VH-VL binders against MAM domain-containing protein 2 (MAMDC2). Designs and how they scored, part 1

No score or structure here was measured in a lab: all are predicted.

Target 1, 162 residues: MAM domain-containing protein 2 (MAMDC2), of Homo sapiens (Human) (q7z304r168to329)
Amino acid sequence: IECDFEENHLCGFVNRWNPNVNWFVGGGSIRNVHSILPQDHTFKSELGHYMYVDSVYVKHFQEVAQLISPLTTAPMAGCLSFYYQIQQGNDNVFSLYTRDVAGLYEEIWKADRPGNAAWNLAEVEFSAPYPMEVIFEVAFNGPKGGYVALDDISFSPVHCQN
Unless a header shows other numbers, all headers, positions and changes below count from the first letter of the chain; Kabat numbers aren't used for antibody chains.
F, E and O stand for the ipSAE by ESMFold2-Fast, ESMFold2 and OpenDDE, each averaged over both directions (binder to target, target to binder). V2 = 0.75 x the mean of E and O + 0.25 x the DockQ between their complexes.
[cut] marks letters that were taken out.
The coordinates of atoms that the task and the answers printed are left out; those that the model quotes come from them. Centres of patches stay.

## First folded at step 1 (VH-VL)

Design cE5 (framework fv_cilgavimab)
Fold by ESMFold2-Fast, scan of step 1:
Structure cE5 (fold): chain C 162 residues (1-162), chain A 125 residues (1-125), chain B 112 residues (1-112)
Amino acid sequence: as target 1 above (162 residues)
Amino acid sequence: EVQLVESGGGLVKPGGSLRLSCAASGFTFSNAWMSWVRQAPGKGLEWVGRIKSKTDGGTTDYAAPVKGRFTISRDDSKNTLYLQMNSLKTEDTAVYYCATKYVTYGSGRYTMDVWGQGTLVTVSS
Amino acid sequence: DIVMTQSPDSLAVSLGERATINCKSSQSVLYSSNNKNYLAWYQQKPGQPPKLLMYWASTRESGVPDRFSGSGSGAEFTLTISSLQAEDVAIYYCQQYYSTPTFGGGTKVEIK
């Protein structure tokens, strides 16, 4: 389920169908005209790529953008890590879920509201003893837009460090 | 502006069959988990069954009283949910509602915040 | 099959007074991995479909007045209406979604 989003490759990740808000590939020479996007974490430059979701539209209802991993094929237990940025906005929530084959969601991580535009490291204890999907979700609940960026997803078969 | 409209209810004899439809509008039907819930006259709510979105496997689940007799299906191109009812019994007499969660949040997908007005099915001799 | 039992079957409460509805599941609906109770509450007025009030036992659905509150964990749950209003006259149902969904028998709330 690892992915650095380089060369416009999603590593099998897919958006949950939604015509209004979805995750997009950012970086390189193509920039979002709706927001100032961050430089990617992998290369720390505008030549690299990352995933982002940006809502500058005032929503009249709650809206969700999900980026869903491929189903895991072997038991996994360890530390799932990734880098993220949040442009602070009202009620925008960035969360990580697992979803099993029965459709049971389990929230395994939720972002704090960072006050700066720096890339933040998230380290999440992760266990998939049977086939599961990992879902990165952004919920937009306020009239103020904002972006969420994600890069450099990796897994290590050891417990997360403090 | 989300709406669910059931149709196809009516009078049927025990042992008969009937197919209900639920027309969805105002939301992305193809992403939604769809449920059927029934309510016998003057009685409480009873969950009948559910069909997941195709991206979630398109699988169906049924309450024990209807398992093997009822089949839930969907046609995403027509934004329509179906309930095929076979071998109907008098105890299947009820108003049948289709229901869903409008926004597919990661949590709470098994709850139902959008309901149709219901369609009455009467099974009697 | 998880059996949901509500009490009382009906209650009459004066305007402005507290109404308390209880819901018991035959087994725990708390999922230990995420510490969430798979329990919802619905309101149904005569001639209308049910309206979702509460999910995850205590999370109020958008637009539901704050006089409605949910509490409890595991197998014992309560829906409280802190100050009953005329518009709250309805039948209330609890629903578990830990396994295949099942509803309680309902509690009819009337004004005394």
Scores: ipSAE 0.000, ipTM 0.491, lowest interface PAE 14.7, mean pLDDT 75

Design cG1 (framework fv_cilgavimab)
Fold by ESMFold2-Fast, scan of step 1:
Structure cG1 (fold): chain C 162 residues (1-162), chain A 122 residues (1-122), chain B 112 residues (1-112)
Amino acid sequence: as target 1 above (162 residues)
Amino acid sequence: EVQLVESGGGLVKPGGSLRLSCAASGFTFSDAWMSWVRQAPGKGLEWVGRIKSETDGGTTDYAAPVKGRFTISRDDSKNTLYLQMNSLKTEDTAVYYCARDYGWEYDAFDIWGQGTLVTVSS
Amino acid sequence: DIVMTQSPDSLAVSLGERATINCKSSQSVLYSSNNENYLAWYQQKPGQPPKLLMYWASTRESGVPDRFSGSGSGAEFTLTISSLQAEDVAIYYCQQYYSYPTFGGGTKVEIK
């Protein structure tokens, strides 16, 4: 489940391909003069990497972008943590779901509104008594709102602290 | 001085293919998002698709009627936009305009070419 | 897709009089987060490409005379020409850019 998205490595995470919107690896050398993309959390510099989805790549109302983890392999319970950024004024909804082998979705977390442009720590109580996938989802409710970024996914088998 | 010039239009049979070109001058083409918009004879305007600048990902988007049949591409070294049209239908008969998106944030079209006529007829 | 409907289909107005063109979208094109309407207006003369007149519903494009004004919000919009001149004879189109661009059917403005 853990991934810092360094070395252009997705740690087994995959997009649920949508021809209109998908998560991308960001960071490294800045090449976009028109998007206000976040600085990598791991290095606090533009030389590091993170995953992002940007409303500039979405033109349809109610589009959804999903980033899906590998299946869990053993029973686990504890704290799933990650850092995220949501651009100010974003009406996009950033959520975390689990999906079991039967295809049942359950929402386990949703970002608070309004968003902000700083990296925020999310800590989510997580339980997978059988194999499950973790899904990071952005639902776009309009054409503007900017980006949503994700970095430093980790799991600890203790209760969430902060 | 800012100008777009389309070429490549003509008569083609249903099922055929045609490639349109749009030559840009007077602005930094590589920074611009570009669209194709068509207009059937005596009818209104219909957006065909667009291509983003390379700095914004260089990705393409298409209107439903043309998706899978039309491909938009660009050659920034030649300041040229292309529309490859395959599996043409009589409903594709129209004047095709290339247009610059106003700014990168919204699909309002501030510069238009003169258009090139594509006729699909048996 | 968002469907754009214009009325009337054609309009005859005397020189110097006001012309009013209406545009309705099948859903709101107002984005609540920035309070902007994703709506543009174009003018097209015979044998010419369209020309951008207005964007964000009411912002005039550079070089467009101030007799042209846009108003409305959400799903209902109006383009007004306060004192029609001979060079204003054209077909006018509204366009939304809240989603993939779609255009209204056009309103032909003629001199009475």
Scores: ipSAE 0.005, ipTM 0.525, lowest interface PAE 12.2, mean pLDDT 78

Design cG10 (framework fv_cilgavimab)
Fold by ESMFold2-Fast, scan of step 1:
Structure cG10 (fold): chain C 162 residues (1-162), chain A 125 residues (1-125), chain B 112 residues (1-112)
Amino acid sequence: as target 1 above (162 residues)
Amino acid sequence: EVQLVESGGGLVKPGGSLRLSCAASGFTFSNAWMSWVRQAPGKGLEWVGRIKSKTDGGTTDYAAPVKGRFTISRDDSKNTLYLQMNSLKTEDTAVYYCARDSYTWGEFYYGMDVWGQGTLVTVSS
Amino acid sequence: DIVMTQSPDSLAVSLGERATINCKSSQSVLYSSNNKNYLAWYQQKPGQPPKLLMYWASTRESGVPDRFSGSGSGAEFTLTISSLQAEDVAIYYCQQYYSTPTFGGGTKVEIK
């Protein structure tokens, strides 16, 4: 499940492309939009890489951008953690879902409105008694949605550190 | 009517400081992204920096020549944009414009659709 | 930074004739997913602030006459004035907004 998105590696994560809204690899000084987006959490610089969804690149609202993990091994239980940054806007929703082999979705986490534009640590108690996919989902309902960034996904087979 | 009015320009010595103001009227200032753009006498336009609306995070971006010396801020209660200029250099001599960054629903764009009249800053001994 | 280069620096055109201004970016400002070019054009008359003419490379701002048209994609763009009027004497600037904004050096349009 772990991925820091460095060197353009998605670590087996799949970006479910649609023509309207998608996750992209951000960061790195060679990226022409990097000065608008947050610094990479791993490197604390624009030279590192992270994943992002930005409302300025959305072709049609009401669609969702999904970044889908590899299928987990079963059984699995522990702490799923990741860093995220959300630019404030009424038009963005950032959620985490699980999807089993039968296609059943379950929301396991949803971002609260952050007070600042800083990297935030999310720690989610994760239990997969069956093989499941983890899905990071962003939705924009208008052009003033800002961006959502994601980095340093990790899993530990111990309960989350509170 | 939609209007932007800059003030605070003047003559300042190298190494000095100056603060510019931009008074906005006729639109919901708190929702707008605002930019500063300068133009040296007889020269072209040069983007200085911008500030996003507080709803969109209130973050700032700066052009390389001014990064670390200039600071952009806003006071939504007064519908006013500010540019604090420190460690001024002769090459900072220019007319400074404030401008509204805009977008349209479904056809978003970041054109600067409303500009002030400009205020002259001269950095000279 | 994306560097914008305009040509020519100055252009003299007779009334009623076509004026063409070129703008090149150091890298593509076309976003492939929405097929839009993040490029704007501005007109600046003496003693006045710039005025937005064109956005998305080819979309006229409200109130801009039909004689102004924009074309191009990726890294090469043109602004065309099909029939120059006396009121069109100005300096024209291209600007990208794909990254933090940068302007071209400007093209001065004068009557021949």
Scores: ipSAE 0.000, ipTM 0.483, lowest interface PAE 16.2, mean pLDDT 76

Design cG11 (framework fv_cilgavimab)
Fold by ESMFold2-Fast, scan of step 1:
Structure cG11 (fold): chain C 162 residues (1-162), chain A 122 residues (1-122), chain B 112 residues (1-112)
Amino acid sequence: as target 1 above (162 residues)
Amino acid sequence: EVQLVESGGGLVKPGGSLRLSCAASGFTFSDAWMSWVRQAPGKGLEWVGRIKSETDGGTTDYAAPVKGRFTISRDDSKNTLYLQMNSLKTEDTAVYYCAKEWYYGSDYFDYWGQGTLVTVSS
Amino acid sequence: DIVMTQSPDSLAVSLGERATINCKSSQSVLYSSNNENYLAWYQQKPGQPPKLLMYWASTRESGVPDRFSGSGSGAEFTLTISSLQAEDVAIYYCQQYYSYPTFGGGTKVEIK
């Protein structure tokens, strides 16, 4: 499930296309002058990459942008961690779900606004006793600009430390 | 405009096989999740199964009544969806619709074909 | 399986009057993380395929007249047709997409 989104690779993650709202690859040496995007967490420079959803590209609110992991291949239990950024003052929901082979969704984590525009570490106790997908989901609840950014997804087979 | 055209329906005896096709146009077929939905004469709608886009893994899911007997496949080079039906039973008699699923894990159907009738009888 | 139950099976309403169709799911289809109801409504006229009317319980599909409205949350939903028109005679289906898709049994709307 691990991915740092470097070299424009999604590590098997699938970005489900929607004309109304979508995840994009950010970072690198070329910046979008009209977007407020964070620097890459991995290198804290424009040489690294991350994933983001930006409200400037959203056509209809209450639509969802999903970034879907590969199916897990073996039973796993431990700590799923990742870094995220949420622009202050925006109405958005950033959540993690699991989806099993029957298509049943279950929320395993939801972002609280951190009160800052810095990268924040999320550590989620994770258990997949059978094959499942992990879904990073963003929905914008309001019409004003802002973004959600995601980087450095990792898994450790030990309990979360924080 | 979006168009879905089913073909391949007909009369078949119990235990027989039949293959349905759905020709798609007016959207990027390779990005779309596609489903088959059936409707028995005078009855309601029943989801049969789906196939994800190849970018989403190209995997298939089936409703319990057809699992193990029906197979969904796609040919993105031909913009065509298929339903291979084996070991057909009289309760499989229905109009079969090709349906396009909305994107982003939302499994509702924004476009439907006109349907093709499959009759399973002796 | 999530079981979808519609009521009534059939409904006769005079032109210009309100039609109300109910849909109940065997479990909640409200996704707590995004606070959205995974429910859609379809209209099917004789000899035609179903047509999408509504998704996320209350969002009208493009081109659907504003006399159609959806309401409800969790496990109980309503489709309302204010001021019924002749072209609204059809069978209406609710559908959940919280899990694998399942449909209600349908409600036939007729003119009195």
Scores: ipSAE 0.000, ipTM 0.502, lowest interface PAE 15.8, mean pLDDT 78

Design cG4 (framework fv_cilgavimab)
Fold by ESMFold2-Fast, scan of step 1:
Structure cG4 (fold): chain C 162 residues (1-162), chain A 125 residues (1-125), chain B 112 residues (1-112)
Amino acid sequence: as target 1 above (162 residues)
Amino acid sequence: EVQLVESGGGLVKPGGSLRLSCAASGFTFSNAWMSWVRQAPGKGLEWVGRIKSKTDGGTTDYAAPVKGRFTISRDDSKNTLYLQMNSLKTEDTAVYYCTTDTGEYYFGWSYFDYWGQGTLVTVSS
Amino acid sequence: DIVMTQSPDSLAVSLGERATINCKSSQSVLYSSNNKNYLAWYQQKPGQPPKLLMYWASTRESGVPDRFSGSGSGAEFTLTISSLQAEDVAIYYCQQYYSTPTFGGGTKVEIK
């Protein structure tokens, strides 16, 4: 489930079909064509890659963009960590879910709305006693909100260090 | 150093077609959003259209006066931007600049940080 | 579309004196959620392409001399050249990017 999104590679992650809002691979240039977007965390520069969701195309409420992992191996337990950045409106919600083979969702993490423009580290205690999917979800409610960026997903088989 | 070089301009009759090219160097072209901006002789600047990077969807947007007649495309393997101009009108006579395109994803559009030297397109009978 | 109006059309200033160029938009280009003005300024010298001077109304592009400054908010903006140099003779354009990009008509700056 580890992915730094380099070389425009999704590491098996897939978008759930939605004609309005989907996750995209982002990255900068020498003269930062996307200067308002976050720099890549892997390289700490605008030349690297990250995933992002842009709410610019959301016109009505209850649109969601989901980035879905491959089915996990099991059993596994440890720390799921990733970096994220939110440029937010009032109604944007960034959450992490698990979905089992029966299709049942469980929210395991939800971003606080910090209002900062820096990359934030999320560390989530994770346990998969049977195979399941990990889903990064952004929910939008209004016509304009902001982007959400995601990078450097990693898993370690030890408890999270706060 | 960033460099953009336009080519393909020339004289064409009304109703004709012309294809412009822009060769890019000095930056990672495949990550850049690109635009075309034109300037009629002795007049001001007018945005023509843009193309996003392939990783950002590769979609195009056009100004109303050219929509349906002009097509923007890119070839990342050649670091080249194209503008295909069809059904040309005398009002399309201008110097055409290719530009790098920068702005915000969630709101607004783009300002243009690097510009080529331009190529003159003259539409006249 | 948002209409951009520049004034004056032309301006003659002595070397070392201040030049002031105004730009008005037909509606506000200030986005309240991020408190940014979606406004850029360009310099175009004869026979050359435009060059970016300023973005977000007041952020100077890398390599642009300190004598250039941008100010204003909402719908009224100013580009100031504090001490005009010979190389500053050019036409200056404002551009909004709050919606589909539009440019002002330009202001020609000449030396007296």
Scores: ipSAE 0.000, ipTM 0.500, lowest interface PAE 15.8, mean pLDDT 77

Design cG9 (framework fv_cilgavimab)
Fold by ESMFold2-Fast, scan of step 1:
Formats: sequence, structure tokens, C-alpha cells
Structure cG9 (fold): chain C 162 residues (1-162), chain A 124 residues (1-124), chain B 112 residues (1-112)
Amino acid sequence: as target 1 above (162 residues)
Amino acid sequence: EVQLVESGGGLVKPGGSLRLSCAASGFTFSDAWMSWVRQAPGKGLEWVGRIKSETDGGTTDYAAPVKGRFTISRDDSKNTLYLQMNSLKTEDTAVYYCARVDEYYGLGSYMDVWGQGTLVTVSS
Amino acid sequence: DIVMTQSPDSLAVSLGERATINCKSSQSVLYSSNNENYLAWYQQKPGQPPKLLMYWASTRESGVPDRFSGSGSGAEFTLTISSLQAEDVAIYYCQQYYSYPTFGGGTKVEIK
């Protein structure tokens, strides 16, 4: 479960098909010149890549965009960390779920809607004693939902430090 | 020179079907989002729908009056855009324009390059 | 759908004089997050397809003469032709792209 979204690839992550709202690759040469998008965290410039969901591209509000990890193959427990950026707005919800082979969703983290457009570090206690998927989910409840960006997903087999 | 050329227009009866084509040249068609816009005789412009590039998901969007009856598709190997029109009504009588859409302009789009148009007449 | 209303339906302007066309949307097309107005203007001459003149309310398309200017924000917009030329005789349309595209009814500009 490691991805810095560099070199124009998703590291095995997949978008749950939804014709109304989806995650996109941003930054570098895959930039959208007509939208205000965040700077890449890894390189701290337009040269790097990240994943994003922008409310301006949503066809119907109240839909969800899911970015789904590969299924875990071995028992693991530790700290799942990633960087995220949320444009100011109260019309978006950014959450992290686990999903088991039976389809059960468990929310393990939810963003605290930061008051600025800066990259924030999230550290989430994570345990997968059997095969599971990690799902990054964004929901918008209006056209003024702004954007949500995600970068630099990593895992460490030790407890989170904060 | 960037050029779009529509074809396939003609006279059809109410309830009939017709397929329009739009041949693109002078730009990388496979990278472009494309749209259809129509104009009834002596009336204003009305957006019909759009299709994204395959790399951006290839999804389509339609205006309410045509949703469920019209289908937009593309063949990048032929640099051609299509509009399949089913269950045609007299209100669908219009000149149909093929137009190039700028990428990632949100839910909607504006059109920077237009074809000459092709007339579709729905009459008994 | 967002309804676009243009006024006047037609106007006659003498060569070299100013032409002003108004466009109103039924709701704001200003996106607060990027502070951009999702509004475009087109020119259509008889027997020709529409030609893009303006986007983001006030950004001129490449090759469009500087006598054309766009202004306004939110729900009220204006296209101005500062000194009308003979080749400017056409119907002008505003279009919002904040949601699924909708066009104004058009304003016909004629020489007086």
C-alpha cells in the first residue's frame, strides 16, 4: 500500500466506476491548466503527480468517488500514512475505509476539513489480519465543494507516533 | 488547419432514426473532448451532448431533451465522432454542429472549433 | 437547467459606434473556489457556424480583435464592441458552462 503517484501510474489502485465523479491524476505533464489544482507534495512542485477529486467535474452532487487499493496479501498492522490537501469548503467529506472480502466497510479515518490549502499528514492505525482493501472516499454535497488531493501513501509496521 | 466536417443529415419521419458523422482533421482527435450542438431553423443554439477522450474515461453527457434517445460515440482510429438519433421528433429538426471541447472545463464546456453543420429535418 | 437571457433581441448600430449586449443567468455562474465566471460568447454570421469570441467572461479567444471585450460577474454579463465594423454584423450568443451548457437567445447586431 505504497504510492507517490509519480511516473503517471496508480500503483495498482483503481477507481470504482462512477460516471458522475472520479479520482484523476494531477500534476506534471498531466496537469489541468483550466483548474486550480494543488502542488505535488512529493516534489513540492508542478513536476510531481498526485491524485485528486474536484467538485467542478461532478455531474451529480451526493455521489462518491472511491480510490481502492490492491487486496492485502499478508497480515499487517501498523501506521498507514498519507498526505492530503482539501480546498476550503464545507461541502466535501474525505474518509478512509477498509473493506473485507465479504464487502463489509469500516470507517477508520475522516478528514477534519483544514482551514487552508496546505498538504497535511494523516497517520492512521491500520490492521489487516486477513485480505482487505483500503478505500479513499470523497463525497460532495454541492458545487462549492472544492477539491481533495492525495499523495505519498506509505505504511510502517510500528504504531503511529501521534 | 483544424477542420470538422459533418455528414449524414437528411429528411426522416417522426419516430425514425438517423446517424450523423463528424470527420476531424488538423489536430490530435484522440486527445480531444467533442460535443454536438444544434440550431433549429431561425432559432438559437442548443447543446446536445459531449463525449470525453478515451484517456479521460470516454464518458458521455446529454441535455435533458435528448437523454435516452441520442447516443454520442467516437472512433479514434478514423478520427470520427458520431451522433445516433433514435425516436426522432419534429422538435429535433435543426442544423447539427460538431464542435471541439477544451479539456477539463468542469461539468460544462465551451466550444473552440465548429464544423459547418448538417441539416436534419423531421417531418411527415 | 440554468436559463440564459439576452437583451436586446436586436440592435442597430452605426459604423464606428459602440454596441453593448447584455446576458443574464438564472443563477450565479461564478465558482467561488477559483473565482472564475463560467461564461463564453460566440459570434455567428449568416450561413456560418458559431465562432468562439470570449471565455471566462473576459478572456478573448486568439485572433479576436481587441474592440471586443467582456465584463460582468456572477449572473450579469456584457459583451461590448467598442467601434462597430461592417464585418461585425452577426448574431451574438452568450453561453454558461458552470453546469450542462445553455445558450442565451441571441442578439442580432445590424448596421444602422
Scores: ipSAE 0.000, ipTM 0.496, lowest interface PAE 15.4, mean pLDDT 77

Design cN1 (framework fv_cilgavimab)
Fold by ESMFold2-Fast, scan of step 1:
Structure cN1 (fold): chain C 162 residues (1-162), chain A 122 residues (1-122), chain B 112 residues (1-112)
Amino acid sequence: as target 1 above (162 residues)
Amino acid sequence: EVQLVESGGGLVKPGGSLRLSCAASGFTFSNAWMSWVRQAPGKGLEWVGRIKSKTDGGTTDYAAPVKGRFTISRDDSKNTLYLQMNSLKTEDTAVYYCTTDYSEGWYYFDYWGQGTLVTVSS
Amino acid sequence: DIVMTQSPDSLAVSLGERATINCKSSQSVLYSSNNKNYLAWYQQKPGQPPKLLMYWASTRESGVPDRFSGSGSGAEFTLTISSLQAEDVAIYYCQQYYSTPTFGGGTKVEIK
């Protein structure tokens, strides 16, 4: 579940096949001075890495990009936390789902309205009593400008603190 | 000349089902994203849902009032779009239009069919 | 969803005179990266399907007469018919496609 997207790998996360839009690894370059993508949360620098979906890759309404975890291997319950940015898409929907072995989706979290390109902490109560996948989903309701970025996924076997 | 011709409308009881068809001609149907838009008698227009071209994944999206009850599908070999309507309610009474944004793909609708009336009543 | 509000509900204009229809969105439909307004206008005559008149707020669909013009940006838009003809009697709808498509309530244009 845990991944800071450093060392240029996805920690076992995979994109669900989509011919139009997918999650990408960001950061790691100092050459593009016009990049509007966020700096890495871990290093606060574009030399660090994070995952992102950029609305500039969206060609048509309601494109969906999913980043899917490996199946959980043991029962777990606690707090799933991660950092995210949503800069400019007032109708971009960033959600977190679980999917069980029968293929049933359950939405467990949805992002607040987009901020000003600041990293936001999300803390989500998470329970997987049997094997499940965690799915980070971005739904773009047309080409609205902005991106969604994700970094520093972690899990703690303690309930989330409000 | 682009033509869209709807069929399959009629009178249905609440809770019933009905399947609409839209026959397309005059353009490359397999490349087009298709939508259904409805209009209740004497009322305005309401988008129902859409289906992407097969090359763009063939995925569907639905307006909240119909999600889970309606299913959009297509048969590119027959240049035909379908709307399967289940668990029909009286508020689903409307003229249903088949439409496409063929020119640009941005969900303004450049071509419309003549419409087919669906009446849901006892 | 973005809510589209049209005014007036109905409008009576003499032949040859100007008709102006207003459309307001609950949120801006201007995409800053391409500087386009995701707004379309449709004409619906009695017993007929809607016909696209205008897209990107001000771009006339092929075959639409020059007397039809669109203007506005962001959240406030207008459709203008500079010299109303008899065949222009219809209900006019605005539509946003910035998000899940939504239509205005329509403006009925009648001859005075």
Scores: ipSAE 0.000, ipTM 0.491, lowest interface PAE 13.9, mean pLDDT 77

Design cN2 (framework fv_cilgavimab)
Fold by ESMFold2-Fast, scan of step 1:
Structure cN2 (fold): chain C 162 residues (1-162), chain A 123 residues (1-123), chain B 112 residues (1-112)
Amino acid sequence: as target 1 above (162 residues)
Amino acid sequence: EVQLVESGGGLVKPGGSLRLSCAASGFTFSNAWMSWVRQAPGKGLEWVGRIKSKTDGGTTDYAAPVKGRFTISRDDSKNTLYLQMNSLKTEDTAVYYCTTEGYDYSWYAFDIWGQGTLVTVSS
Amino acid sequence: DIVMTQSPDSLAVSLGERATINCKSSQSVLYSSNNKNYLAWYQQKPGQPPKLLMYWASTRESGVPDRFSGSGSGAEFTLTISSLQAEDVAIYYCQQYYSTPTFGGGTKVEIK
């Protein structure tokens, strides 16, 4: 489930089918192009990569954007951590779910509206006793959209420090 | 103390240009989405345009009447917002306010306002 | 653009009495998925910039007295001042932020 999204590598993550809005790989600039999206957390440069979702117009708020992990292959328990950034003035809701093979969803984390415009560290207690997917979801809860960025997903088999 | 102070207003002839400044203090300007709102003498409020924080892309949006004539920019090192007005028309005569979008937990509402600067376009 | 219409244009109310200002949008500013109305109210006194009073149609801005209340949903909204004080003499504006920001024409509140 770990991924830093470098070298255009998605680590097996996939988008849920949606004609209106999906997660995209960001970062990586040619010399004459200026990226207006946040810089990669791992490299702190435009040459690094991250995932983002961005909704710009009210007519595009028809679905949720989901980025789905590969199924876990062995029992896991520990701390799932990742960096995220949410554009201020955003009506989007960024959440983390688990989903089992029977299709049962469980919300395990939800972003609070950020007080500062920076990469934020999330640490989430995670348990997968049988094969499950981890889903990063952006729900478009208003006509005023914006980007949500995700990078540097990692897992540690110990409890979260906070 | 949180404060916005506009400057640069004055008398200009139709077809002329003028640049307004807005100096911010008492809050983290670099994190704020900034807008210009104008008010013609004895009339109501009209949104002119916005600029997002650089972290949020630094993009600009404009109201239809000013699109192509006005440009909004910011200098975060100087805590200053700018409005460059070109091809001015008599209909642009107004008090111009700078304001924040949702800085103090109001999210999309215009919560912090400057005192305004008067621009008069007349021959 | 969403057109905002306020009524009345002016209102004279005695001290201590209720003042009611209406605001109508040309289309709904309620987003059904989050059940929020993208509507704000402002107060403007002579020679001063506008002051935010209310957002999300009924959420009072910090420091705004409880005599101010907002109500309504969808396309029709009301700002109520339950007991008018001398300092409430001002022009009041509604504003939508569902799309490109637009303001109502204003309602002037004065003492009878």
Scores: ipSAE 0.006, ipTM 0.546, lowest interface PAE 11.1, mean pLDDT 78

